# VH-VL binders against GTP-dependent dephospho-CoA kinase: the designs that were tried, part 1

Every score and structure here is a prediction.

Target 1, 172 residues: GTP-dependent dephospho-CoA kinase, of Pyrobaculum arsenaticum (a4wlj5)
Amino acid sequence: MTCYKLSRRRDLFAFPYPLTVWRDPPRSVEVVRDFVESYDIRHIYTVGDVVTRNFLEYGLAPTSVAVDEKTRRGIKVEGLGLYKRVIRVNNPPGYITEEAWAAVEEAVEGGVLIKVDGEEDMLSLAFIKLAPPRSVVAYGHYLGALVAIPVDWYRDSILRLFNYLEQCQQKA
Positions, changes and structure headers below are counted from each chain's first letter, unless a header gives other numbers; antibody chains are not in Kabat numbers.
F, E and O are the ipSAE of ESMFold2-Fast, ESMFold2 and OpenDDE, as the mean of both directions, binder to target and target to binder. V2 is 0.75 times the mean of E and O plus 0.25 times the DockQ between their complexes.
[cut] marks letters that were taken out.
The coordinates of atoms that the task and the answers printed are left out; those that the model quotes come from them. Centres of patches stay.

## First folded at step 1 (VH-VL)

Design P11
Fold by ESMFold2-Fast, scan of step 4:
Structure P11 (fold): chain C 172 residues (1-172), chain A 118 residues (1-118), chain B 107 residues (1-107)
Amino acid sequence: as target 1 above (172 residues)
Amino acid sequence: EVQLLESGGDLVQPGGSLRLSCAASGFTFSYYAMSWVRQAPGKGLEWVSAIYSSGGYTNYADSVKGRFTISRDNSQNTLYLQMNSLRVEDTAVYICARWGGYYAMDYWGQGTLVTVSS
Amino acid sequence: DIQMTQSPSSLSASVGDRVTITCRASQGISSWLAWFQQKPGKAPKSLIYAASSLQSKVPTQFSGSGSGTDFTLTISSLQPEDFATYYCQQYYSYPYTFGGGTKVEIK
């Protein structure tokens, strides 16, 4: 199993990448839907309460989702009952724990809701690493934008960010 | 009690125009996206158009795109479908439906018949 | 567009029978599938959302199952009022597409 911790150059994860959508829903979801339909995307993964809520509310179903076990913004996410396989993980801020990584390995197959006790944002990197071809990973940027990453086009560029994560060892 | 009541169906000639209305009651109309679905005589259901709760986004079936316009008036709890350049193949019962997101189309009106013929 | 194929197109059954109707999507739609009942001369009535969840006030003889591309509607014990045409609909992506319908007729 592999554990990752954000160790240096946190600024590299804070800046938006080229596929950043500065529009409110439903427009932001429709931009992703147009891309999905135009480029034969087969899998969609969302990380974060707001992005997951917006995709479910406006009718673009994620293949699997990762959400915060608790909400800091009072966001209620309807529709999570679609994901019959629920995996609960502990994932402290700035980490991708071994249990979170294992949950993403299962979630890329579809039908999975990952409930994160801690911080889910780093799981976007795990989804980008592990997602099959023809996938999009969507998450919220800290400045309020939607970021949608077509993994076939950006996987290698984004995986270079793993050079800034140090491995850690986590016991059961 | 949720109610949707369509009106405006009529006999029109090819190339004509018609505006349908759907009056909504029994729920907070401005919270819900709305759709129009049609059914030609003896045929199955066909989705026509959708409009989101604010009216800020609309979508159309390819067969009606550029000819039909969906709109809404949240202050009057009313959904509209403006139909232009009507064709014989547009002959159908037009039904409005409430879009419940996760809950799909959960309530439907009874429909209004549009007949396009010479 | 996502194509929805229903089978059978029609079936004959008796009161008390178990009836199953299938719906197949041309692409994966997760669980974003709804089922509707339509009686002659009437508007459709919503039965099931999210593949398996009953709409409010729908009788418990109706159930849905499936995920991905293959879905089933089951009527566990057919009642006289259940003779109707049934439609599936994917709401994963626009344009929303319906199956061709399955007419459940008296044997």
Scores: ipSAE 0.005, ipTM 0.495, lowest interface PAE 13.8, mean pLDDT 82

## First folded at step 4 (VH-VL; from P1 with light chain N31S Y32W N92Y L96Y)

Design Q42
Fold by ESMFold2, look of step 5:
Structure Q42 (fold): chain C 172 residues (1-172), chain A 120 residues (1-120), chain B 107 residues (1-107)
Amino acid sequence: as target 1 above (172 residues)
Amino acid sequence: EVQLLESGGDLVQPGGSLRLSCAASGFTFSSYAMSWVRQAPGKGLEWVSAISGSGGSTNYADSVKGRFTISRDNSQNTLYLQMNSLRVEDTAVYICAKDWGYSYGYFDYWGQGTLVTVSS
Amino acid sequence: DIQMTQSPSSLSASVGDRVTITCRASQGISSWLAWFQQKPGKAPKSLIYAASSLQSKVPTQFSGSGSGTDFTLTISSLQPEDFATYYCQQYYSYPYTFGGGTKVEIK
């Protein structure tokens, strides 16, 4: 896969796609946990330091995670030491670079911590595209909600966002 | 870093009861599913039971349904197996296993086990 | 329930040999299969998840392959520490089930 960069319609990437939980943690995590238990979800992926911390702290361990460790509010994420495979990638804002894409390809099988130099938010789209059945991809909405995408129900509709990305080639 | 320490194995007569414990440390216990796996002397591994991180979902092998109850105390980081109506074929080393995730099904850490012997 | 048939039940091999162990599921399990190593008197050790993904700190002579119903664990060049019993396990659906084990012994 080639790299992608965000080109237009940034508003569609900010839409609060289902499931969006407008509750503060731990309640937001509890809603997702009930869904996971009720629908036999096997894979949980979190993108972003805040959502990753909340899932680990409030009892819903992700299968793989992507963080940049430069969260604006200085969030420290405890529990990352259990991810035995650590992959470091460069990923500028608005991109899914080739190395970030390859890291997600590995991460969807589980047990991976992706440490992003740059911004990790676009990796949620890569997770949504590449995740196996029975997966949830969770990330934070800029207005403070938790977005949790059950891929069995919503992958195809959300992948239409790739129409608004351009392909790029990351040079050495 | 991760430790799983089983206890409570003993010699009991058929029809008896035991409660096994597994003390967990080195991870956020409530975030992960847990399982019991057993191994009869000289035989292979058999999955016995699983419980979700919250304790809200439990599953059992057919051979133990109705006789065994899995539970957890997340405040004490302890997994339990209540074993009732024990049979000779329940004789095994019982091993505590940590799920890789909330309900993934792959076990990344295993305890040493505790021996249960059911014999008259 | 998904039965896992593991073959052979035992084998004898020399250091440096290539060893192949097979595991067959009674129905399709995609790639939701793990391999474990167990030495006498010790807990099982995780080797492979997702049929082919090597657990961290597992030596590279181990590899896994397969999808659907037929799976293989390969030890490309057997080392002295690799003499053990190996188990496959499906985690596609409850109840989770293991193969019967393959004991790899020194010739």
Scores: ipSAE 0.365, ipTM 0.757, lowest interface PAE 3.5, mean pLDDT 88
Fold by OpenDDE, look of step 7:
Structure Q42 (fold): chain C 172 residues (1-172), chain A 120 residues (1-120), chain B 107 residues (1-107)
Amino acid sequence: as target 1 above (172 residues)
Amino acid sequence: EVQLLESGGDLVQPGGSLRLSCAASGFTFSSYAMSWVRQAPGKGLEWVSAISGSGGSTNYADSVKGRFTISRDNSQNTLYLQMNSLRVEDTAVYICAKDWGYSYGYFDYWGQGTLVTVSS
Amino acid sequence: DIQMTQSPSSLSASVGDRVTITCRASQGISSWLAWFQQKPGKAPKSLIYAASSLQSKVPTQFSGSGSGTDFTLTISSLQPEDFATYYCQQYYSYPYTFGGGTKVEIK
């Protein structure tokens, strides 16, 4: 798929769609778990180190995950050994590179750890676009909330956000 | 280490009832979905039923719907299968299986199974 | 329901041989396919998940490939402990369904 670049304010990406959980773990993960059970969700994708860590720690293992390799965050995610397929991609902040797209395309099939050199945030949009039915994409909101998006309900609405992206070359 | 131990298998007559148990250890039981899979003698594997970590969601194969009930006691780390109105074709080794995550349907660990024989 | 057609039902091979088992789904299941090994009187053992991901502690002679409807399990060099029955399973949707199994026997 084509490389995309955010052309508007970055905060627009951190949109609060249901579920938006303004609680800390473990309660945040419990809320998502209840939702997953209630609606028979089959696939969970997490974008971000903290979210991934929390989900794994509290027993809601994601199907696939996207994390960055930045040491500055000081977060070590345990349990990533579950994902035997590791894909490393370059993805600058505010981008979805072609390389990142390809990684997400594979990741939605399950069992994939995407290690992102750069920033992984925008990959949430890619997951939402490509995820199979009965999927939830979860990421951390910049204000501290956990966002879990059931793609069947919100995919079309969220895909309108692509109107705020510009096509770009893979390397910024 | 993850361990799954099934029990309760027995010889019963058609129309009878039986309750199977699966004792789980080595993992946070309530965090994972569990399933029952059965294998008739000399035959392949057949999925029977699944239950979510909390027990709030259950699924059944058409062949057992209305007759079997899957449940769990998370305080006891035990999975159950209540089997009513048993039929000869229900004869099988019943195996409990642990989901690797949350209701993904991939079983990373299996028990040895317990034999249920339905015969006149 | 999704039918899984596994082939062959049985095969004879020698230690060191390359073995290939195939599984075909009646409809697209993406990569939601697992492979299991079962020995007589023993619990099934998980080998592959997500069509090509190797389960922890599974020897490297095992590999999985495929997506959509056609999948393969490959044993690159058959070891003595690899003689067993192998099953594929889709977990794309309920009801979960298994292939008929492939018994790998000693030639």
Scores: ipSAE 0.023, ipTM 0.620, lowest interface PAE 5.4, mean pLDDT 88

## First folded at step 5 (VH-VL; from Q25 with heavy chain G100E)

Design R2
Fold by ESMFold2, look of step 7:
Structure R2 (fold): chain C 172 residues (1-172), chain A 118 residues (1-118), chain B 107 residues (1-107)
Amino acid sequence: as target 1 above (172 residues)
Amino acid sequence: EVQLLESGGDLVQPGGSLRLSCAASGFTFSSYTMSWVRQAPGKGLEWVSAIYSSGGYTNYADSVKGRFTISRDNSQNTLYLQMNSLRVEDTAVYICARWEGYYAMDYWGQGTLVTVSS
Amino acid sequence: DIQMTQSPSSLSASVGDRVTITCRASQGISSWLAWFQQKPGKAPKSLIYAASSLQSKVPTQFSGSGSGTDFTLTISSLQPEDFATYYCQQYYSYPYTFGGGTKVEIK
């Protein structure tokens, strides 16, 4: 996959795509648990420190996770020892770099912790592209909601967002 | 490599009961939702029932709800359909299918014929 | 329940003809529609998934299109082995209903 960077229509990347849960944890995690059980979901991928902490804390362990560990004032993500494969990537804000793509390609098979130097937000798009059927990709909405994307129903629609990204130079 | 083999179809009278089986091989049976689909002679396909991989959730077409029970034994790689209070309109070939998700029903058995006739 | 209306119920065409089969959902189903081919006495075979994606080893004369409520299966140049009945199925929500089928007869 090639490197991409955010260029236009930033409003579309902030849209609260289905399923967006406007509830505080643990209720937000409970909604996703009920969904996973109801719709035969096999894989959960979390992107972001807060989302990952909440899923681990409330007993809905993701298949693989991506975190940047930059959350100020006390986000502690316990339970990351569950992930025996750790991949470190550099991913500047607004990018999906080639090394981020490669890390996600491994991570969708499970058991991977991706530690991002930079921002991990855009890796949700990579997970949505590469995850197998019966997967959910979960990330935080900037207004405080939990977004959980069931790829079986929304992958194609969300991946149209690539039309608003620019390709970038692999080396620089 | 994936194989689904149905058995248990028979001729029964209205009001009777039958139990169908579907033996699965070539995949991790316990990881998949399984379905029954039926096809009356000369007619189209009709979805009948599904059961989640753990067996904890089931769903039924309205036409069979309360009369049919889907179940599974993951240790024996076998799917079941218990059919009670059979009616003439239940006459069909009953086909076992695997639900893959993205590919919909990606593998199908050959089916077993159930005939309900007085 | 989502009703799938498939049209036509049957058609006759010659080898080499372009054949179009349509399927309409009673409500929006995004792209979660599959097409199946079934020959007499045989199990159905998956042809198209996700509205437009070809299953492995499906010949290139087959294509699917559509989203939302209106979907089309196209056979661009009908071959003798394409004599079969074709079904659409929505897999947006339970129950995963089928269309009524389209029998394709080759003259």
Scores: ipSAE 0.007, ipTM 0.481, lowest interface PAE 11.1, mean pLDDT 85
Fold by OpenDDE, look of step 5:
Structure R2 (fold): chain C 172 residues (1-172), chain A 118 residues (1-118), chain B 107 residues (1-107)
Amino acid sequence: as target 1 above (172 residues)
Amino acid sequence: EVQLLESGGDLVQPGGSLRLSCAASGFTFSSYTMSWVRQAPGKGLEWVSAIYSSGGYTNYADSVKGRFTISRDNSQNTLYLQMNSLRVEDTAVYICARWEGYYAMDYWGQGTLVTVSS
Amino acid sequence: DIQMTQSPSSLSASVGDRVTITCRASQGISSWLAWFQQKPGKAPKSLIYAASSLQSKVPTQFSGSGSGTDFTLTISSLQPEDFATYYCQQYYSYPYTFGGGTKVEIK
């Protein structure tokens, strides 16, 4: 897939999300769990170290995950051994590189740990775009909330955000 | 064995109403999204509606929005399709299908014929 | 809405023939495409889901391929029981949409 970079209207990613949980763990994870059970969600994908950690810690293991290689936040994610397939990708902040796309394409099938050199935030869009039906993509909001996107309900709406991204080259 | 059995198909006049039922067995009905698909005589398949396991989310084809209502009773393992303001073009065999998400619609009923005619 | 264009609408083939059916989506649907077989007077039967990942309980002569917008169903060696109408369906996003169908008839 084509490389994208976030260069326009970065504020758009702060839009109201369908499922935003303004609670700390374990309550935030419990809310997602209840949702998952209520609608028989089959796949959970987490983007971000904190979100991934919280989900694993509180017993809601994601199908696949994307985390930073750089522990810039000093957060160590435990339980990543669950994922037998590890993919390392370079993904600069604000980008979805072709390499990242390829990793997500594989990750949606499950059992994948994507280790991102750079920032993984934008991979949430990649997961939303590619995830199978009955999936939830969860990531951290910059204000501290947990965002969980049921792709069946909101994929098309969220994918409109791609209209505000610029195409780029892999070597960007 | 998974079984889906539709019922309720009938001959009705335009503007009429009809409720279809789909009795499910052989699986945990409450855990699955269910769908209705229809097939006009001699034509292809058309997706009509879906309802998720809890019933909290429903979706419809534009052709039936505002006229059809999908619902379910998980305690009775039954899927419903309330059809109002029926049109001649709604004439079709209506089939219920189990949706497994990743696995698409993996089980189908035999269907029930709805005929809308003056 | 995502439009599914299926081709050909019909074809004639003999037992043992290789048959190829194509389905094109109006936009990218990743791998979320299913193939169904329908025989006259019968309900559709699931053949392949997730484009090519897995098959239902169908004979091995059926295979699926494709991702994005272009998909293919292949019958490597047509069997007598394979004469039927085949449909593709995207389940990437609502509303779900079917291809127009391909009728495989005996030559």
Scores: ipSAE 0.425, ipTM 0.817, lowest interface PAE 1.7, mean pLDDT 90

## First folded at step 8 (VH-VL; from U1 with heavy chain G101A S103W)

Design U4
Fold by OpenDDE, look of step 8:
Structure U4 (fold): chain C 172 residues (1-172), chain A 120 residues (1-120), chain B 107 residues (1-107)
Amino acid sequence: as target 1 above (172 residues)
Amino acid sequence: EVQLLESGGDLVQPGGSLRLSCAASGFTFSSYAMSWVRQAPGKGLEWVSAISGSGGRTNYADSVKGRFTISRDNSQNTLYLQMNSLRVEDTAVYICAKDWAYWYGYFDYWGQGTLVTVSS
Amino acid sequence: DIQMTQSPSSLSASVGDRVTITCRASQGISSWLAWFQQKPGKAPKSLIYAASKLQSKVPTQFSGSGSGTDFTLTISSLQPEDFATYYCQQYYDYPYTFGGGTKVEIK
């Protein structure tokens, strides 16, 4: 897929989604667990160090994950050894590079750790677009909430956000 | 190192009951779904049952529904299979398998299995 | 239920041979297919997941390909330790189902 970047209306990507959990772990993870169990969700994808850590710590090992390779946040994610396929990608803030797209395409099939040099936030959109049925994509909201998106319910609505993205060339 | 050790296999009569156990170690047990897979003598593999990491969700093959119950004790790192109303066709080596993630079973680790023989 | 048809049921080969095993699903399963190796009296060993991803510590002579309904396990150069029975398994949906197995024997 082609490179995309944020151009205008960045605020549209910051709003809380319908399944936003305004609780801290472990309760936030429990809520997602209950949802996953109740609706027989088969695939869980996490984007972000904190959400990935919390899911692993509290018993929701994701199918695949995307994390920031940089340790500037001071967060060490334990349990990443679960993912034997490691893909390193360059993805500047506000971008979904072609390299990132390719990584997500592979990651939706499971067992992948995407290590992102740059920012991984936008990869949530990539997962939402490419995830198979009965999937949940989870990431951290900048206000501290946990967002868990069941793709079957919200994919089409969320994909409309792509109308506010511009196609781009991958940053060299 | 991940280890899975099955136990409880025995010789029982048709209509009898048996409880299998699988002792797990080397990983955070509650974070991963677990499954039972069986193999009749000289035959292929057959999935029997699966349970989510928390134990809140279970699935069964049609051949064992209503007769078998999968459960787990996460405090003891142990998986169980309660088998009731056993039939001759249930004769098999029952293998404990670890899912590679929370749910949806690719099995990255397997036990050696325990033999269950149902015979009159 | 999704039926997995594995072929051949058995084959004879020599060390160094290229071996190909196929598995066909009765419906599309995307890439949710795994390959396992089993030796008599031993625990099954996971080889391939997601149709083409090599499990950790599995020798590189093993490879998987395919998507949708047709899948292939290839052993590029058969080693002495590779004589065993191989199974495919779909984990696209419950119930999980296995192929009938392929026994790779010494010629």
Scores: ipSAE 0.444, ipTM 0.835, lowest interface PAE 1.3, mean pLDDT 90
Fold by ESMFold2, look of step 8:
Structure U4 (fold): chain C 172 residues (1-172), chain A 120 residues (1-120), chain B 107 residues (1-107)
Amino acid sequence: as target 1 above (172 residues)
Amino acid sequence: EVQLLESGGDLVQPGGSLRLSCAASGFTFSSYAMSWVRQAPGKGLEWVSAISGSGGRTNYADSVKGRFTISRDNSQNTLYLQMNSLRVEDTAVYICAKDWAYWYGYFDYWGQGTLVTVSS
Amino acid sequence: DIQMTQSPSSLSASVGDRVTITCRASQGISSWLAWFQQKPGKAPKSLIYAASKLQSKVPTQFSGSGSGTDFTLTISSLQPEDFATYYCQQYYDYPYTFGGGTKVEIK
């Protein structure tokens, strides 16, 4: 069984973990692209509508993506329709539900668009846990920066955040 | 819809040169790696070369390394293969293939190919 | 280079038959294997990625299995449109390599 909910130390989940890029797109995406090429990164995962649109639009197509589609204007990216394997999950704020976890287990193999009914933010942790070597997990920081986590260097440190989650069985 | 259209295939003599093009449409070209794959008449598929979306990374099969150069022009949505020092064994249909991500290695879309014949 | 040995090189079958095609890698490639279908005069069509994941809009009679070195494509009930040549491809490491192909013919 794999289901988690946020319990305590929310401040640690908001820390701008390396690599955090304090530049607007397209420059933020270009920084991550340079890293991807320099370190032979093979898997690129994005969590969040804005991050996903920027990566697809500015030259760094992700391996798999997770979005909630809550923006008033729909996703205006040519490449999003190319993810023909679409998995819909329910994921309340502050949770990683069992179905969301299972979707990420599939998505790390590539080619998946996860459409989240609820909030997708916590799926970043699932991607960081489950991603294979040579992966980057990218998401937006609430202060506006782009966070890109190269799992080979930072996974173990970031996974300590699971100590502040509680295990659950409800998906909503 | 994703479209890949190869051109530039021709009959050439051994030792000659040829430049292939692949016109791409229906996706943000610069966001995806591209590859050339070839198929000799009546034979199977052979991967030839790959290039990252920016053009900053390239890889080649050993059989073509040093003779072929992959490149791209993202402003024209075009992939190229410069083929030098051609040999009879380079005779094949050359097929343009799209990586489904920036640099993954799985091809989700393929062109129809362009025939290169190397014969004296 | 990683060699991909595909078997059989050809087979004959009737509509409705279950068809199994195997692919063996010369070293472990985890699940980094794809299957493609090619009909005469046509571009290859992507069927399966990551050894077992169906590409979108691929009919459900197709399935893939395996990991490591041994992989299988299964067509559970052969349809008239499934007579084609099938290739496996590893994308674990450069150079990427294909199996020799399996031609599926009608009896």
Scores: ipSAE 0.493, ipTM 0.784, lowest interface PAE 2.2, mean pLDDT 88

